# Designs tried in a protein design chat: VHH binders against q9y6x5. Part 408

Target 1, 379 residues: q9y6x5
Amino acid sequence: LPPKLLLVSFDGFRADYLKNYEFPHLQNFIKEGVLVEHVKNVFITKTFPNHYSIVTGLYEESHGIVANSMYDAVTKKHFSDSNDKDPFWWNEAVPIWVTNQLQENRSSAAAMWPGTDVPIHDTISSYFMNYNSSVSFEERLNNITMWLNNSNPPVTFATLYWEEPDASGHKYGPEDKENMSRVLKKIDDLIGDLVQRLKMLGLWENLNVIITSDHGMTQCSQDRLINLDSCIDHSYYTLIDLSPVAAILPKINRTEVYNKLKNCSPHMNVYLKEDIPNRFYYQHNDRIQPIILVADEGWTIVLNESSQKLGDHGYDNSLPSMHPFLAAHGPAFHKGYKHSTINIVDIYPMMCHILGLKPHPNNGTFGHTKCLLVDQWCI
Below, E stands for the ipSAE of ESMFold2; O stands for the ipSAE of OpenDDE; V2 stands for 0.75 times the mean of E and O plus 0.25 times the DockQ between their complexes.

## First folded at step 18 (VHH)

Design ib2 (framework vhh_7uia_1; at its last look DockQ between E and O 0.90; V2 from the best seeds 0.00; counts 0 for: pae E 2.7 > 2)
Fold by OpenDDE, second read of step 20:
Structure ib2 (fold): chain B 379 residues (1-379), chain A 123 residues (1-123)
Amino acid sequence: as target 1 above (379 residues)
Amino acid sequence: QLQLVETGGGLVKPGGSLRLSCVVSGFTFSSYHMAWVRQAPGKELEWVSTISGSGGYTYYERSVKGRFTISTDNAKNTLYLQMSSLKPEDTAVYYCARTQYKYSGTWTPFDLWGQGTQVTVSS
């Protein structure tokens, strides 16, 4: 039988939550599998970009999902949560579920992973749920496991997405021990439900399962605000994305706009597109705007309005607070092995290996994950 | 056909309690996140609380946390807001509305509102 893989994302699960909170179900999962303690995600550290990086192995400049909100100056198209269904935005890369779907005697399934309800390269998973945040995890889990168990052609790759602890992290901030303990307890219970469901269906021993996240969460405060209106008039630019990385489309001379912003705050770096640090791999795409603003950790870029978020993400991808974790279990993985760090783009070639798929060109390094796999030599 | 109807508002003394209800018609209650928002005279609309469609997650505005409790009865298609330890600052028209959580970490604008119910907290 072909190998099967379930990729699960708990949005906004900060890596050090594992150290600061109790996760009995997840720890059992890890005990019988592997853990990567820190996953260095891609810049910008936002949901759409990083989820697409996981399944493509590409930096954002390469797969073309460069933010949660985008603008294409040529077509005049906008991308956002309310407008994410146009394949135009996704077709600069081929996600793994498409690759898998196109194989003979295989199919893909998806429960609300970003991009999975869009035909990409004229291909969509045989089984998918349209994104609806109101649908319970249980229902998503039931659908995905049913498809894994009973589909023809068999589902060999599946994705499962859940919005917590991201939503709560934004509302309460990651440092709220009381509220986040409650939320993370629920997350651990969901992991328990996942494991139980797989065992009940007889999938547990044969299914490869990866539990990961796209980014972490940092504490924000009303005392750490950067007000752009104090530095530049609204008439001089169009705001494509706001915080903590603002994308600026000048309406006047770019240099003039830059000069008005460059000294706006000591807690914000201002970059012309060509001057964006190379380590971000965030330059070579037309969807990246001429000027970007990057707030320091914990600082929020605002206009003349107050932010109600006590936690946020999207900051420098070198910050530990932005890093998620990766845990995995199944026949492809060792038992009781812990690894320090990988890059988020490394997940793609690993998944391709597990599934026996030829990977598209990508930025991942298969060598970084070899120690996780039973069929590989650990360096 | 789509309708939200709030009830339960009234006059209450500081420290008192009220329970607001919102009856939903024309759509599947559990298919949406539901929220309470309020507007005081001369003030901007203020979000108060949200409950997930699954009922498993609740969110509260900072000033009402610990005092207000949002809940649902799916069998009755009804959203509730139990308010306790009420303060004069809680005086407002309270609206129920439906919403969705977005990938971007924000909530969609409310696409359906009730007519609102007046809550007045005064000595």
Scores: ipSAE 0.840, ipTM 0.926, lowest interface PAE 0.5, mean pLDDT 96
Fold by ESMFold2, look of step 18:
Structure ib2 (fold): chain B 379 residues (1-379), chain A 123 residues (1-123)
Amino acid sequence: as target 1 above (379 residues)
Amino acid sequence: QLQLVETGGGLVKPGGSLRLSCVVSGFTFSSYHMAWVRQAPGKELEWVSTISGSGGYTYYERSVKGRFTISTDNAKNTLYLQMSSLKPEDTAVYYCARTQYKYSGTWTPFDLWGQGTQVTVSS
């Protein structure tokens, strides 16, 4: 029987939620498997980029999904969450589901993981759901389990995406314990339902399951706004992405735009592209604009307006508030093992190993995840 | 034909209750997120509450949390807003509207609106 893997993301699940809230079902999952307490994600700490980093093992500059909003000056193409289906944006890398289903007698299934409804290198996931956030977790799970049990060639790699706790984190902020407790309890119930469904269908024993997330969440406030219209005339630049990492395409001399912005706020770093810190691995792609603005944690960049968000992400990837967790269970994984940290790009080569796939060139380090796996010497 | 029709508004004393209804026709609203939005006289539109099309998750503006309850009846394609402990500050025209949640963590602009129903809270 070929090895099988289900990769699950609960968007915006901050690592320290595990310590600060009760998760009886997730804790049972962890007790019988492995936990990585903190996953260091990639800059910028946004949804599209980090989900693609998980499945490619690449930094954003290398896979080309560098933000949730992008512009390509040569082709004049725009990318946004309402315009994300052009393969042009996704074709700078090969995600694991493409590699998987091109193997003999294998297919891939997807329930709304970013990119799985796009034909990347003319290859779309063998079974997929078009993105619609109104579809319940139960329906997504029912489709995934049906495909895992009934497909020919067999589904050996499947993904499942859920929008919470990200949506509630944005709306309430991570410091709202009353609302976040309610939200996180519902998520734990969904994890319980996931495990119960897999057991009832006979999948639990031989399916490897990874439960992870793309980023965390930090508290925002109406008292922490950076108003760009106070510092620079809107006509001097094109705004490609706004907050907390703004992408600025100058319409006039770049140095003049930079000089108008560099003293705009002490709570914002302004970088010329060549001056972006090397530790971000966020420089070598034409989709990264000539000037980026990076707000301090909890600060929001706005255009002469108030913000309705009480929580946000996208900040510096060294911030613990931006880090998710990873839990895993299945025949490939140890039982009851806790690991402190990995890089999010390390997940890809680990998944390739579990599935018996040859990884494409990537930025992950297989050695960082060896201690999670039963077939590896841990050193 | 896409249509949203609100009913249930009226005049009520402070502390009172009303239930607003929004009947949907021309589409299956369970495929969308649905919201209530209000506009007080001379004020801008204010978001009140949103419910996922599946009915699994609800979101409330801070000032109405604990007083208002959003719900759906999928068999009737009807959205409800149960309002209790009403205050004079709740006086507004209440609209039903359609939206969607996206990967970016934002809700799309409301692309379909009802005509609104007046709620007046006065001693």
Scores: ipSAE 0.453, ipTM 0.764, lowest interface PAE 2.7, mean pLDDT 92
ESMFold2 (binder alone), look of step 18: mean pLDDT 82; pTM 0.849
OpenDDE, look of step 18: ipSAE 0.500; ipTM 0.817

Design ib20 (framework vhh_7uia_1; at its last look DockQ between E and O 0.04; V2 from the best seeds 0.00; counts 0 for: pae E 20.2 > 2, placed apart)
Fold by ESMFold2, look of step 18:
Structure ib20 (fold): chain B 379 residues (1-379), chain A 123 residues (1-123)
Amino acid sequence: as target 1 above (379 residues)
Amino acid sequence: QLQLVETGGGLVKPGGSLRLSCVVSGFTFSSYHMAWVRQAPGKELEWVSVISGSGGYTYYERSVKGRFTISTDNAKNTLYLQMSSLKPEDTAVYYCARTQYKYSGEWTPFDLWGQGTQVTVSS
């Protein structure tokens, strides 16, 4: 009987929400499984890059999804959340669902995880939903459980993506206790529904389930704006991405553009590509632009305009506010074990181990997650 | 109060052109991404093109790149989609949409939608 794994992401679920809000269903899931309290994600702490890092085990510079908005100077191609279907962008890595479904007697299923509706290396998830934000969690779960229960070859790896609490975190800000309490309660109810459906379908005993997220959320304010238009004329550069990490392609001499930007705000670091801190692992890809601007936590880079966002992410990946959590339950995992931290790239080799897959070269360290697993000797 | 109103749809022969307009009321573009999204009969919604409110970024779905052009007239609070070299596969209801998320963003829900305008490409 081949091992099965369901990977679930609730987008923008900040790790400390677990301590600051009530999650009876998620806490019961954790009590009978494992918890990693903080997952250190990859820089930039954005949705597309971090979801791809989970399933490839690679830093952004290595898998090529370096932001939610990208430009490739050689091919003149653009990538965005509205223009994400060209395999060109995704083909610098092999995600786990591709590796999984190429095994004998295995298939993969996906409910809207980033990249699962793209034919990466000419291979698309065996069963998938085209991205559509109007599709309810219940319908996504229904499709996933149907595929897990009724497919030939059997589905052994499945993904499930949900846009909350990220959408509400942007809308209300993470400090809006009333609105976020309502949002997070709904998410906990969805987790309860997930567990109950798996039990009712007879999947719970033999299915490994990981519930995690890509990043957290920090509070924004109209008092914390960085106005690029007051520092530099638009004619000197092409703006590839704006906030909180701006990607700047100079139209004139790069040093001249850098000099106009370097003193723009004390709340923004300006890096030439070669000066980007090594701890970001964010230098060695042509899709990373010659100049990046990194706003301090809670600051928003704007183009001579007010901002209407109340929460955001994408900041330095050392910030606890940017970190999600990971919880897991199933036959591969210990019961009642709590772990302090892992790197988000460590999830990939752990998943490969659980599924019996040979991992592709990656940046993760299996040893960081071995204490979560029943078949590993732990110190 | 807040609304998006699309116009300019119609029937056109393959190879023809249309220009869609979306008139915006109750907010300004500059803090938002604006998009054209379409739904063909029996199909899911698919994005077509997106532009930041400042016009700093434009993005096109692979099948429309080089044929469609998104633009804005900020003085009139109007978003446009110029469609050229139309194909039968472009037949759909076209929606104008807004998101409150960052200026160049991630796959986040659109929070304001127009009623849509029908585009039909047939011989």
Scores: ipSAE 0.000, ipTM 0.126, lowest interface PAE 20.2, mean pLDDT 88
Fold by OpenDDE, second read of step 20:
Structure ib20 (fold): chain B 379 residues (1-379), chain A 123 residues (1-123)
Amino acid sequence: as target 1 above (379 residues)
Amino acid sequence: QLQLVETGGGLVKPGGSLRLSCVVSGFTFSSYHMAWVRQAPGKELEWVSVISGSGGYTYYERSVKGRFTISTDNAKNTLYLQMSSLKPEDTAVYYCARTQYKYSGEWTPFDLWGQGTQVTVSS
């Protein structure tokens, strides 16, 4: 039988939550599997880009999902949550569920993972749920496990997505111990439910399961705001994305716009597109705007409006507060092994290996995950 | 066909309690995140509380946390807001509305509103 893999994402699960809070179910999961303590995600550290990086192994400049809000100057198209179903935005890469779906006697399933309700390269998962934040985790889990257990052709790759602890992190801030303890307890219980259901269905021993996240969360404050209106008139530019990485489309001379912004705040770096640091791998795509603003950790870029968020993400991907974790269990993985760090793009070649898929060209390094796998040498 | 109807508002003294209700018709509120929002005279509309469609998550505005409780009754298709320790600053028209959480961490605009119910807190 072909190997099976379930990829689970808890949006906005900051890596150090594992150190600061109790997770009895997740710890049991880890005890019987593996843990990567820190996953260095891609810049910018936002939901759409990083989830697509996980399943493509590509930097954002390569897979073309460069933000949660995008603009293409040639076609004049916009991308956002309310307009994310145009294959135009996704077709610059091939996600793993498409690769898997195209294999003989295999199919893919998805429960609300970003991009899974869009036909990419004219292919969509045999089983998927349209994104609806109101659908419970239980219902999502039930559908996914049903498809994994009873589908023909068999589902060999499945994704499961959940919006917490991201929503709560934004609302309360990651430093709110009272509220975040409650939320994270619920997350751990969901992991318990996941494991229990897999055991009940007889899938636990044979199914490979990866639990991960796209990014962390940093504490924000009303005392740490960068008001762009204090530096430049709205008539001089179009705002494509705002905080903590702003994408600026000048309506006047780019140099003039840059000069008005470059000294706007000591807590914000301003880059011309060609001057974006190489380490971000965020330059070589037409969807990246001519000027980007990058706020320091914990600072919020605003217009003449105060932010209501006490937590945010999207910052420099080298910041520990932006890093998620990865845990895994199944026949492909060791038991009781902990690893310090990997890159988020390394997940793709690992998943391809587990599933016996030929990976598309990607930026991941399979060697970084070898120590997690029972069939590989760890040097 | 689609309708939200708020009830339970009134005049109450500081420190008092009120329970607001919002009856949903024409749709299942569990298919949406349900919210209470309020608008005081001369002030902007502000979020008060949100409950997830799954019923498992609640969110509160900072100033009402610990005093207000949002809940649902699926059998009655009704949203509630239990308000306690009311303050004059809580005086406003309270609306129930439906929304969704987006991947980006933002919320969809409200597409359906009730008529609102007046809450007045005064000595």
Scores: ipSAE 0.799, ipTM 0.923, lowest interface PAE 0.6, mean pLDDT 95
ESMFold2 (binder alone), look of step 18: mean pLDDT 80; pTM 0.818
OpenDDE, look of step 18: ipSAE 0.461; ipTM 0.762

Design ib21 (framework vhh_7uia_1; at its last look DockQ between E and O 0.80; V2 from the best seeds 0.00; counts 0 for: pae E 2.4 > 2)
Fold by OpenDDE, second read of step 20:
Structure ib21 (fold): chain B 379 residues (1-379), chain A 123 residues (1-123)
Amino acid sequence: as target 1 above (379 residues)
Amino acid sequence: QLQLVETGGGLVKPGGSLRLSCVVSGFTFSSYHMAWVRQAPGKELEWVSIISGSGGYTYYERSVKGRFTISTDNAKNTLYLQMSSLKPEDTAVYYCARTQYKYSGEWTPFDLWGQGTQVTVSS
């Protein structure tokens, strides 16, 4: 039988939560599997981009999902949560579920992973749920495990997505011990439910499971605001994305707009598109706007409005607060092994290896994950 | 067809308690996040609390945390807001509304509102 893989994402699960809070179920999962303590995600550190990077192995400039909000100047199309189902935005890459779906005697399933309810390259998973934040984790889990267990052709790759602890992190801030403890306990309980259900169905020993996240969360404050209206008239530009990385589309001369913004705050870097640091791999895509603003960690870019968020993400991907973790269990993985760090794009070639899929060209390095796998030599 | 109807508002002394109810008609609120939103005189609308359709996750505005409790009764298709330790600052018209959490970390604009119920906290 072909190997099976379940990829689970808990949105906004900062890596150091594992050090600062108790996770008895997750720790048990890790004990019987592997842990990568820090996963360096892609810039910008937002939900759509990073989830697509996980399943494509590509930097954002390459897979074309460069933000949660995008604008294409040629077609004049907009991308956002309310408008994310146009294949135009997704077709610059081939996600792993499509690759898997196209294999003979295999199918893919998805429970609300970003992009999975869109036909990408005219292909959609055989089983998927439209995104609805109100659907319980249990229902999502039940559907996914049912498909993994009873589908024909068999589901060999499945994704499961959950919005916590991201929603709570935004609301309470990651440093709120009381509220975040409660939320993270619930997350750990969900992991317990996942493991229990897999055991009950007889899937636990044979199913490869990856639990990861797209990004972390940093503490924000009303005392750390950057007001763009203090620096430039709103009529001079169109705002495509706001915080903590703002995408600016000038309505006047780009240089003039840049000059008005470049000294707006000591806690914000302003880049012309061609001057964006190479380490971000965030330059070579037409969907990246002519000017981007990058706030320092914990700072929020605002207009004449106050931010209601006490936590946020999207910052420099080198910041530890932006990093998620990765845990895995199954026949492909070692038991009781911990690894320090990988890049988020490294997950894709690893998953392809596990599933026996030929990977599309990608930015991942399979060598970075070899130590996690039982069939590989760890150097 | 779609309707939200709030009840339970009234006049209460500081430190008192009220329980607001919102009866949902025309849809199943388990398919949405349900919210309480309030507007005080001369102030902007502010969300007070949100509950997931499944009832498992709740969110509270900072000023009401620990004092207010949002809950649902699926059998009655009713949303509740238990308010305790009420303060004059809690005086407002309270609305129930529906929303959804987005991938981006934002909430969808409230697309359905009740008529609101007046809560007045005064000595």
Scores: ipSAE 0.814, ipTM 0.941, lowest interface PAE 0.6, mean pLDDT 96
Fold by ESMFold2, look of step 18:
Structure ib21 (fold): chain B 379 residues (1-379), chain A 123 residues (1-123)
Amino acid sequence: as target 1 above (379 residues)
Amino acid sequence: QLQLVETGGGLVKPGGSLRLSCVVSGFTFSSYHMAWVRQAPGKELEWVSIISGSGGYTYYERSVKGRFTISTDNAKNTLYLQMSSLKPEDTAVYYCARTQYKYSGEWTPFDLWGQGTQVTVSS
């Protein structure tokens, strides 16, 4: 009988929030389980790409969700968070909920994890909520727990997504301790509610729960703007995505566009696609544009306008400010163990192991997570 | 009939208070994020405050934080903005608007607007 797994994401939960704020409920969760203090996520450090990397174990170039706004030059298709339901975008990989529910006597449930309301490989999550950011955490949790307790075939894999602290991080910035303390307190209360609900329903002792996030957040400022219009006219390129990683499709000779941009700001790196650093694993997909602009931490690329953002993400994935954490509890996990770091792509093969699923080819390394698991030797 | 109707504007002296109301019809605003947005004469629109559709999260522009309070009464389909310690720079037309938060980390464009209510802070 396969064990059950609930995967929870609190969007934009920076790893060092755990050290800088009080989380009595999350700390109790960690005390009875495991913590990975820093998860190195994938470049670019955006929401759609990193949520898909968690559930596929793949770098963005390999799973095809390379940004929150994309253009596929071969098919001429566009993707955005208002136009994200075409399976074309998602079909370059097989997410774990698809693999799970195609097994005999298993189903999957989802409360708004990116992609779970899309029929990927003609398979949509067995139970799901259509994305709507106004739906409360309580309603999402109630649906997930109902499905975990009452479904036939049983739900063995479930996901739950929540928009905070990402939304507040964008509005206030991570350095606004007064507002972020209030926001993070509410999130800790939601974690307490989650654990209490699972205990009340008799799920807590036999359900594996992972609480993680897709990325962190860095402080932005009106004093740190890169005005793209001051360097290049709009008519020379199509802008596929803007900040902090701009995706530039040249309308004229690529070298001419590159030359206009390469000295635009000392706070921005300009890469031809073939020159993107190998450590990003961000080159080998048609959806990655011929030129990308990568702003330095805390800098915002704008089109001759002021920015309303006080916090942002999407930057270089080596930056500690971009890294989330992972905590887990359940029969598969040790109790009271803290681990320094894993790669976000390592989560997928670990989840496959817990669920008894054969992982698809991926970029994760199961050995990186062995020390979290009771059935593995940790040397 | 999708409609947002603001009331409660007026003339007030510096340090004074006003409460703006926005009555919603044609949809339940608890299914959206609701916002107050203002435009001072000759200036761009700027958001003032946002409340999440769940009612649990509120957002304030830095210049109004601590002075303004956004709230809802779902039973009356009414959004409020309690304004205190008003300053001359708060002089603007105040609009009620609706939006959503998306995975991209961006708020959607405000897709429904009220007609606005004038707030004038002057000696």
Scores: ipSAE 0.518, ipTM 0.807, lowest interface PAE 2.4, mean pLDDT 92
ESMFold2 (binder alone), look of step 18: mean pLDDT 82; pTM 0.840
OpenDDE, look of step 18: ipSAE 0.792; ipTM 0.938

